# VHH binders against Putative pumilio homolog 16 (APUM16), part 14

Target 1, 332 residues: Putative pumilio homolog 16 (APUM16), of Arabidopsis thaliana (Mouse-ear cress) (q9fie9)
Amino acid sequence: MANNNSFSMSTMFNTIQEILNEEPLTVPSPPSRGGYSLFHIRKAEMDIQRIFNFMTGSEDLKDDISVLDTGTLMWMASLMTSDCDYFMVITTNKNGSKTLQKLMGMSDDMDVFFFEAIMRLFIHVMTDKYASYVTIQGMRVFQQDKRELMYDQILRYACFLAGDQYGCIALNEIITDLDDPYYRDQLLDIVANNALLLSNDAYGNFVVQHVLKLRDSRCTRNIADKLCGYCVELSFKKYGSYIVERLLEAGDVPMATVVLDLLACKTEMLIRLARSEYGNFVVCKALELTNEILTADLFYGLVNRLMPYRHLLHRSPRSKIATILDSMSVPN

## First folded at step 4 (VHH)

Design n05 (from d05, 19 letters changed; framework vhh_7nfr_2)
Fold by ESMFold2-Fast, scan of step 4:
Structure n05 (fold): chain B 332 residues (1-332), chain A 125 residues (1-125)
Amino acid sequence: as target 1 above (332 residues)
Amino acid sequence: QVQLQESGGGLVQPGGSLRLSCAASGFTFSSYYMSWVRQAPGEGREWVSSISGSGDKTYYADSVKGRFTIARDNVKNTLYLLMDSLKSDDTAVYYCAASEYWLSYFSTPESYDYWGQGTQVTVSS
């Protein structure tokens, strides 16, 4: 019975062995007139196409991967990483990325090839939708020395990655996955130190929001400190208002920082904010949270500035602020 | 004002031990990675060891693993390097250095925010 069940594996093994039984591919420095034969070039093209088809093909071909011998795995890893463009074509392919992730961690010797390729192409890999998960997998399965070098690259490029549409997603996954509080705290410090820039960015704001959701009190306080003086400006903007709302939800010093910015601005600006598309949610939340937490000075500071203009707030599509103010001006 | 002051260097025989200290002031010590970087006569700088701000993580150059121990006291704002089984190759000026970023294999001046003045360690019979 076992013989019939091995037909698929035997076919895959024979395909891979056919690739290996041909002369090994070499990727030397730029070819001289005598350096390559047409035979070697054509063989390399065939082997590259076979590996590409295997890596990017259907899920069914991957069940047998764990049965591949060390020599076959080393050969595949060497071939895939011999050319930067070829590696990128595989890693940016949805199936190729998934297959490569399954190959990673199987052998320390094989992982050297993947690690070196990732490090050479770090920014390109980290800013691609599928290839970024190859780097994340390396951080989970590579040996400690390689992971530390990868973390170092993340620290160096953190702000650039935070500003990229796929890099910000990968960065947030890395922040979530970091069991090491040391690297996590350094990455959180970089985000906090750049909070003003990132909060105003279409992608960087997702990193700031993600970090705030972690409820790290030191990092949240550092973010609030960097955004101090800018909370009103941010609250007029879609992404900035989300971050300001998160600071209010954190309570304590971050909440106080936001409310003090609201109280420091001119009354005309505060009323404009309360009537704005995004700022109305910030002002409403500030009133609700200062009332709930019983910070009377902050709550009444806001009420006293908004109350003379209550009638303008009823003209807003969202009159929740007016409702709160009305409850303060009319006794039972 | 930021200051890093090393102490504890001196002359020691091969196989001996020394404890280096670095007193830090003028910055939030617990928020910085602290490192020891050495420079032998006529050679470039060589990174020796690093410790995280909390002290939870330590890193060592292969040449000193098992012989040196890095530690910190965040209450006293002091960094330490305990050097055991000293060899003639350990002879160097040892610098205390601080950075916001992880720097376990770097020894360039530009990689660190703050540097000490250095303390001489001489291993000789």
Scores: ipSAE 0.000, ipTM 0.096, lowest interface PAE 21.4, mean pLDDT 79

Design n06 (from d05 with A33W G53Y S57R; framework vhh_6fv0_2)
Fold by ESMFold2-Fast, scan of step 4:
Parts: structure tokens; C-alpha cells; sequence
Structure n06 (fold): chain B 332 residues (1-332), chain A 125 residues (1-125)
């Protein structure tokens, strides 16, 4: 079972009642000045266990939250964000992340606590599967001034995030959502300027692929420029070949950049690429696209270099290239 | 069949070192947060350390910080705990545990998806 009896509606009700019956605590105004005594710190450690259980419960908290006054919610937000470890424990929990997202945007005063905690723990939050969605939610619901500071952090850490298992997913969500031209263009420029490193990275390649899907002509040409000279090397690799295929599909200029790299390499390397597990799809697509758009010089350049080795290409697994070459042969 | 099998426990003198291992099988090890928890004779179950899916994030109980190091090898489906500068207070039965989600320092035994049989660590002259 998925149910945890410690997070039942009864437990949540008891937690709310305990909070409402507690002696009032002074809530420090942001930025926090460390307004808690040692007595209050020890009490807060005990209280955070109850808050954690409330926040991570599997049941819908909509009705429970509506019962709480703004002062109680502010107190909870203050305690939840008073310790970095406690905030991370809540935000990295699937239910805790979802519940926190519901609390965000309800009050600008409360959002200051969440914003400060997110900014303090930015890279840790952004590189977690569930906590990253808390930051994404903040970028959607916080006031403009807070969102701009968060955009600045994204720009500062973009390459680091792109190289992380969960950071790359969060970064792609942010790229999709970001409609401010200033921050969007800067973020796209950072990806393009680092395209070679990212295309060779286990996770960064997904960011490059995602950006290419946006079909931003300036960014795509910048990526093509940075990958010029490396298209053959990338095409031997699983994800590198996907990026090169997207460049081939992205218009005349990126396509020409890829095809010129193919034509610039030695014939032995080109044949090896055409017979490789991933590179064969790149060579095949280059032939198909250059033929379709009638760039005869590029198409026949590829055909003339591959044709003498047609027999080797026929013996390669799943070689559509050999079929294309055969269609160019006329019996005399 | 899910199995977590701890090993490496034993008797060591104060200031000594031990390396615990936990061999995992029957689940996708690389998708789980892994934990070391311990239970001493007069104490309840006590959290010691946590490591993320990839091994990039590690967390420790305050009393073991700087002395213990948790690590994992996802290719071998194995979790490790290197224990240095051992103290008498570290004597306990040590358990390997797994969960799909991050768990609080205050997690109860039933919060873990899986837990092993444990390995005994004794610190005595």
C-alpha cells in the first residue's frame, strides 16, 4: 500500500490543531535576521517534524489549508524555511514538493520565505527530481522582481544544470516557458556558445536537442557554427548523431554545414560513418535532403564518394544508403 | 525477489576503521535512494547516512560527519559505508535500506521500501 497512517487526515487535523493551540511565535520579517532564540530553535525542530508530516501527506490538503489563517501559514512558512536541510527534505519529497507548489503564489509575504530558501539552495533544488518543480513554480507565480533574480541564477548556472540528470530536464522546462526576450535570448546564446561541450555530454545533449526543436533560426545557426568541423565525430555517437540529424532538418544553412563536413573528411572515414550504427542515419538523411532540395553539387558530391563502395554498404546492417545509390544506377 | 544483504561488520577498537557493504538485487538499484540506519541496544532505529540515485548527493548524521563516507557502485548494485575514527557510541546493528523517494531524518522503519537483515558493529577494547 501507498497509504501511510502517520499522514492520514486525522494526523493532519491534529497537526493543525496543535499549531493553532501553540503560543504565538514572533515571525521574523524577510530577510531573516536569525530572530529565534535557542529555546525557539529547539521547539522549531520538534515542530518541523509535524509540519513535514503534514506537508508530505498523500491526501489532498485543500480543505486543511483553507482552515488556516494567514498568520499560521506565515509561521509554518517561516519554520519550514528556517533550516536548509528541513526545506530540502520537504522539497525533495514528491508530496512535499506538490504541497509547497500549492502554497506558492498565495501571498507575497509568504513567497519571500520560499524565494529566499530557493535562492540559498538554488543548485541543490534545481538538480533534484521533485524540488526543481518548486523553482519552476516560483518562476511562474512570484512577483516580477523575484522572477528576474531567479532568471539571473538560471543564466549563471545554465551549463552546470545542463550537465545534471534532473537539472537538464528543469532547464528545458524553463527554456520552453521563458517568454522574456532578453533572458530567453541570453539563455539560448549560452547553450549555443557551449554546443560542442553539451553535445558530447550525457545530459547536455538533451538541452541542445530541445533548443533545436524550438526552431529559432539565429540560435540554430550559432549551434551549427560551433559544431562545424565536428559533425563527423558527433555522428558516430548515439546522441551526437541525433543532433546532427536535427541540423540537417533545420534549413539550408545548417544542412550545408553538416554536408560540407561530410565532404571534407577522408573517403575511408565517410565509408566507415555510412556503415556505423548511428552514422548511417546521418549519411542517409544527408542524401535524402540534398536530393529533395535539389542541391545537386552536394548530392552528387556525396553520391560520387559513396558509389565506389556500394558493395560494402549493401553488406552493412540496415543500410538504406545502398538502396538510394542503387536507384542512381542505370543498366547500360 | 528483493534482497539487501549487508556485510563487513565486526569487532574494532576505538579509533579503528570498518567498511560496510550492501549487495542489492531484485529491483532497479540506480532508481533508489539508499540509506544506512543503525540500532544500538538502548536506542530506537537511528538514521546515519543517505545517498542519492547517482551518488552525487550525500547526507550524514551530525555525530558521524567527517568520520563516515557513504558511496555506491550502480554497476555492481552495491552500497558502501566507510567508517573511520570509530567511537564506542557507534556500536550498533547497521542496516541497508532503500526508498524511491527522499526520506526525512525522522523517518520510521515502515517508511523504507526495503531493508536488509543488518550487520553487527562492535567497538570495544
Amino acid sequence: as target 1 above (332 residues)
Amino acid sequence: QVQLQESGGGLVQPGGSLRLSCAASGFTFSSYWMYWVRQAPEKGLEWVSTISYSGDRTYYKDSVKGRFTVSRDNAKNTLYLQMNSLKPEDAAQYYCAASEDWLSYFSTPESYDYRGQGTQVTVSS
Scores: ipSAE 0.000, ipTM 0.103, lowest interface PAE 21.4, mean pLDDT 79

Design n07 (framework vhh_7nfr_2)
Fold by ESMFold2-Fast, scan of step 4:
Structure n07 (fold): chain B 332 residues (1-332), chain A 124 residues (1-124)
Amino acid sequence: as target 1 above (332 residues)
Amino acid sequence: QVQLQESGGGLVQPGGSLRLSCAASGFTFSSYWMSWVRQAPGEGREWVSSISSGGGSTYYADSVKGRFTIARDNVKNTLYLLMDSLKSDDTAVYYCAKRTYYYGSGSYHWFDYWGQGTQVTVSS
């Protein structure tokens, strides 16, 4: 029986390796010799270098872009997307990413080159600090048919992206921007179905927190269901405690899930939680909200479990729990 | 060895038609996107058209859209450009270009491989 699952970088790494193996990223080796004119080869090399310098230059290129003819822009798009390494060097460069974002949405014909390069390199683009914004821009400015194919890729790789330091940021931007209810609901379902793993992950917890802030009742209830039995364990952790606090604030059903977990644990563990650096905020919020919402049985259940240890709670730093318990004391 | 050989250029009157061909060898033609690029006398290169590896997707420069058609025959390893309603501004050397994809090599200097070109002259 394995119900205790701590998300790990090792598990995430194995998932990445599996994804990469299923989608070959191998490209044909370039021929060392051919029937090409040296003149044409050298001319194209010069243009590649000019495009690279233009794309990665530190200056704002809006004025320069506006004077380029359509043919030059299409040629640039063709060249910068013809080599996967070249495209990645441009997109992972801060200025290159920014410049590429400005070129996107200017022409449907040009956008095809960018779309196909992004789709071929989807994981690599989405897990880079600067390149991920190229994909986000594409989802904002490309035509609907391209955006839907990009949504499908996001659904496929959602859990992997959630566990990445830059992928989680990009995924949260996409979740915020996604106005198509079909793709949005599917994405929210994937996050909820994996809520336990993600809540324990160094980066995935930010995705769970972000989704809870959307106040989607169906998704929040699904998250609460998946975290049922684990709320105490999460509450000892910095980001896990933030997730549990959001569940307490999210309505009667998610609140009850959290409080019932608190009531089901052993008294020693509950007192340890109430005195812990992060868990004390969870216990305090549980008391405050159960008192306010007139869930008297849950409120008094917590009070009765904590009251015998009031003296220990008074010695705990920054705890409001002792103050709440004191307000319930009847002088003899 | 990658080799591209263009043919079918020539002198044609405005409003006329030409069919360009590019014979490809030395690589798996059916696995690559192919493009047509042109260069007019004294001017820089202009991208004309591209076709996906399977032929299902085609793209055109605004200047040629509705007049030119790109096509490929993966069995014969041949790329085509069908040019209708030719204008004097279409006068250029037309090059067949192969897209190059290299991952993890650091070889961002590599680019489209080009043939020798075929001259198209549109004049009265």
Scores: ipSAE 0.000, ipTM 0.129, lowest interface PAE 17.1, mean pLDDT 77

Design n08 (framework vhh_7uia_1)
Fold by ESMFold2-Fast, scan of step 4:
Structure n08 (fold): chain B 332 residues (1-332), chain A 125 residues (1-125)
Amino acid sequence: as target 1 above (332 residues)
Amino acid sequence: QLQLVETGGGLVKPGGSLRLSCVVSGFTFSRYWMAWVRQAPGKELEWVSSISSDSSYTYYEDSVKGRFTISTDNAKNTLYLQMSSLKPEDTAVYYCAARPLWPGSYSHPNQYDYWGQGTQVTVSS
């Protein structure tokens, strides 16, 4: 027969309570040799399997978890964090990660076990698709002392995490969630100081893009300063061009940094960029944003460099440069 | 100069109690996480207990929970470890250790930068 969620969880809860209420076995004499230690090892393995099945089951545990007493929660937390490999198997499982996230924040005493395990396995947890959300949840629900120690680890490993396929996602979520200006500013400074390396990385470019979306003026200017001299090179690349476009949109100073790089490069390179798959969007945006009285010298600098080669520029859905130039070219 | 000085160790019978003290000079513990770490002869360093910089959080190794209590006295710049129901397996040199407010894990001995000289605790029948 099919068991509903409430009945299967009640059975699991009763099993846990039975384990907790068991008295230690007495071993009266030496003829019991071999039986005692093997029995206790097998019992622990069975208890571990029961907790694993509970944690990784596909059933909704919201209502069932809320009725577990503090003693049961403490025992579960102690058991699942007793072995690093066991904790990782639970946290890297989609359902195990979700269930653990529901247990976190329920008791400060229980959270000590989860915090301890996360800190021991920090890099492994942060670079896994499902386990990383356990760390993010801890940063949201743990007490301030624990959260600050976790933030310290994020600062220590920020560049490594930015270069990881799952770590970069987790890092971006943490950056968004950080309300503490000290940790937020330190993390933003680490990203900005490493902007050139990260902008050229398969995953780190997503961190730079995310930070630029925050529109933090100090951090954005620091990123622009670090990318100065490299804006043309980046603009030929798909994700590099996105970063350069964000700098153009970020205000007069970052915009000027990009445009001055365009004006400093050789004419052949500028025309090649304007005709490229990704660079044409950068050149187009530079023209559109500099077409103001405050930046008219930068606008006309670009127009004067591109106009003699207008006939070589593509008039396609992927380029509006020729259209902008044509609007400036009228007989007197 | 940052200094940690442990006292209170000695010989005690199983089931007995001892109170270890660590006098801190050169800093205030409101700026540091404090810990007790022990080492039995021929064994690795074993973390025993830690207390947060504001003394609001205390953490214990499983084998000492309910038997040991970590505490601080801010007026005396002193860290304490009250040990009760002592067992022969508690025999070790006990070290007082400190680290700045937020660098690293509270339970990893290698994360603590400042150490005392240690005090010997011997539990024997």
Scores: ipSAE 0.000, ipTM 0.094, lowest interface PAE 21.9, mean pLDDT 78

Design n09 (framework vhh_7nfr_2)
Fold by ESMFold2-Fast, scan of step 4:
Structure n09 (fold): chain B 332 residues (1-332), chain A 124 residues (1-124)
Amino acid sequence: as target 1 above (332 residues)
Amino acid sequence: QVQLQESGGGLVQPGGSLRLSCAASGFTFSNYWMSWVRQAPGEGREWVSSISTGGGNTYYADSVKGRFTIARDNVKNTLYLLMDSLKSDDTAVYYCATKPGYSSGWYPHRFDYWGQGTQVTVSS
């Protein structure tokens, strides 16, 4: 893998010797291809195991990280990033991830090692429950130049991450934290442009819901644009109905888009939606929000479509729609 | 049968004003929501503004809110767009649109377009 292993191992042996307070080894000349004894190799293996135990252990001894010297910190960073498999074993461990997060931001020189490792393993790190928080921490504490390169990777892989069980959680944290309008707006545009696919995805729907909670008018309108014609289909589904309700709550064009989809569908479909487990909340909210001075035409459009079936709606397990319609009926 | 004829476009300097008109025929104009939709060169259609049947309710795209005013005259079967403080980004072909069979037609993908539109160019 790494053609720089011999030099790195020599530095590691010297630093480990100092940490363990053993009799100093005579400093060898720069390592040759076959220059290390079996003793030196075994010592490195033992100390890699000790560092692993330190990183992944739950003891308060880790609170002493802040008092470690620069040489020890650089050695730890170098060791952890020298092998992709070793880095992943540490970062995917709950305690290893937490400990690594504490080491990040302490030194720009050290952060270069962590940044390079994260960038090489970006999709693997971002799609793991614990390792994803290492990347999030880097975006919070690294220098601006490194953070911008990480933002570029987030933009590149946004849709893939949104569809992943852990990637969607990490992506939502990043969306919340991202203060740079340039990168934030581009990320929001990617979510909006893919809103139909994501709204129907097991994990992507949580990203769309999260973005709608930000109440960004441009992004919400773009999402409404992409979901136009699909609002009825989405409203039959648990998470799809939540997304449609958010569009209704946004008012203006997003609300109009939803209501026009309801008015455009077949009467049979609209009544089936009004009686469905999730769609009844969408129809109810559409009636409630359009029953305002500014949207009377939309309100009465819905009432006219639903009123002939008032009796059928009363027989449904959820009859809140029927209650609204009854308020419009002339008393006998 | 249904006809919409846009007029009033032209070349104007940044900060200037224009008034677009749309003459409607072949349907009961007073029964339909009316909208303005624009298309800049190389871009998709962008909804600009909508007005309810009686003129009591008006809606605007964020990019034009505070600068444009939509109005209608149901006696004359005419839709208007009053455009103030024009910017280079407002350069587009402007279309008058409605939604046959719907009480509202606010969204570009749900509109029907009739006629060739009117070109607005904001440049020196």
Scores: ipSAE 0.000, ipTM 0.089, lowest interface PAE 23.4, mean pLDDT 77

Design n10 (framework vhh_7nfr_2)
Fold by ESMFold2-Fast, scan of step 4:
Structure n10 (fold): chain B 332 residues (1-332), chain A 125 residues (1-125)
Amino acid sequence: as target 1 above (332 residues)
Amino acid sequence: QVQLQESGGGLVQPGGSLRLSCAASGFTFSYYWMSWVRQAPGEGREWVSSISSSGGSTYYADSVKGRFTIARDNVKNTLYLLMDSLKSDDTAVYYCARAIYPGSLHYYYYGMDVWGQGTQVTVSS
């Protein structure tokens, strides 16, 4: 079957396989002498320790990557990607990640090694603070065919990545960078379809917030639809309240979805929300926006439920709700 | 249940054409790279073609380039293989397969987790 792959892919596969079939390399003790010169790096025999020191060190000689010959660069790429643990040690190191990002995009032949290593370790790379930027760089500089394969992995693992402390950051950067309508729309649909779970997640809420900032009407409406019935619950929570406020700002339909949830809840719950640390900002914004855009039924629906409790709302620090209600009160 | 079901195989004369279809169910078809793999009598599996989840990228074995076209319909959850200028060497059971790691160097050997039952293509005079 190897002969039925593309010529370049078959050749790269055989090269990688030959390297991996060599006797296991013993990781030598750290060199007792000073840092490696370019003279040492340019030699045909590059051991794993030299590559590690080059990749993770802060030497000025890293600026000279462009002067290394193609054979040396290919050997570095093949050795660096020959072992999953070794590749991860390099990519999870701050300097190693930055150096690898500089090597990516220099040669399509080298990029095959980096691409295959990233694909084998996709979840591990995407969920690390420094290694995730290696994957992002690949999606910027690799050839279109490799980028599409990486996008497909993003689609497959989007919800898992959204729930990770570093995966959510990488996912948000990918969402911002995606200009391909197919992959962008599919990724936005995954976020919208999972909006309730993600909005309640420690990290996933940042993905929902980021997507809402894009101001994509279709996706925003889909998020509103999925959060319908849960807007009051979310508004009591710090990040949930931010999501609900963004829905209020996102146009008539998302705004109406939020306000109808507020009107559907019991008066006791609405007053508790209006007096809460985060919910007061949601209720205030709902009043301001429904008044501004002439949705009189929604505005007066809120006013009528809140007005009997105006005195209680005046006692809430930093609340503008009572001030709005006062402007609508009937004189005795 | 995750399933792939091929159809469209049959007997055809050399130089003829066939269209194979693969109906996917039980998973989000539009998220996965899909492939066609064939197996001739008494031989191992041979990768034929792959298509990206969007349909934007297509790949072909050298033996079929210019004669076969892979396509997909993500609305209908269906994969296609359009086979033109068929040769006796194309005689095989054709399998639809879902890729685990699309575009990995192993996609033709180890990167496929769901397979159809296969459809027989016989090219004979």
Scores: ipSAE 0.000, ipTM 0.196, lowest interface PAE 15.6, mean pLDDT 78

Design s02 (from c09 with L100W; framework vhh_7nfr_2)
Fold by ESMFold2-Fast, scan of step 4:
Structure s02 (fold): chain B 332 residues (1-332), chain A 124 residues (1-124)
Amino acid sequence: as target 1 above (332 residues)
Amino acid sequence: QVQLQESGGGLVQPGGSLRLSCAASGFTFSTYWMSWVRQAPGEGREWVSSISSGGGSTYYADSVKGRFTIARDNVKNTLYLLMDSLKSDDTAVYYCAARWYPGSYNHFSQYDYWGQGTQVTVSS
């Protein structure tokens, strides 16, 4: 923290050394199921509380941690990962998560403890606001064999994570950071294959939006193919309309997929969409892009369907569709 | 019923070429990643190549890179492996494998469907 880090860290080092130098409990436990005395349990709880206070209370331990010996670091790693509840208390704490991230990558021997704990608690870690960054850090600093096993878990749980409030954020970070084309392409294929379900999900729609922003031609085309026939339905919805707008912007083939859906629907539906809160932006963008790209058949297809209802479209102040249609009509 | 049936194996001389085919039925082939996995006599399974569901991405083991080409025809539900510049070390049973459940190419337990295999023998 403040300007007293040297004294504070010395105090913490002394506390850790006191714990490490504590004599083992040699008092024979009476024969029982647990085999542990109440004294032994209380001592362990005190030691765990001390280390939790150390790990969660520090604002910047990066340089200070580097002076700890290997034995102390291994003890800390072992203690933090000794119980699922202990690990979750540390990883779900903002400062604990940050401190754990600093310890990761320092030693392969330590990383084994963190890796095994993350893998054991994968879904719980990945769906927490702070703990998910511990997993992301592991994917950046662990050795390749551990990273591949972590990617296998991401692929396995991708749709579940996409549907979670924090999991979708973590998944998007991982998608952005993925440079391995084998794992990246598989993850993108999972998103594309599930694009319809995800686009209609409260959090999954953010994953679809994110992958469309990557401008990956193959993935974008696969998403367009999966959403074909559903573009009108999606365009009535707030986040669905954002996805459809991204497809319109993504090149000739995805644009054509959207526009052909608009042209295939009944005129009543198209007019209702053009006058809707979110769908008006989709129809407007379809007109603008088909005109700009000089896709005459698609542009005039839309104009011819909308023009007879120009008067209804003028009654929607938020819509620019009427203005575009007016520019295509000859002055009387 | 799900079926993957390999064909095109046989005896070929070193430096020769061979084309393997895998006919798929009973599942939506176009949505599955497809792979070729081989097993040499007395050895474990070795991943050879994979192709994405749409065919846009292909991956190869270092031992076959530049010599083998994986391809698929989603209309015919068929996977291909075009093998050029064959070596004695390429002698193995070649299996067609389908995977929707993702994973590392080396995690064979994650493959959903397997063919019966086709024998490729490279000798003079």
Scores: ipSAE 0.005, ipTM 0.448, lowest interface PAE 10.3, mean pLDDT 81

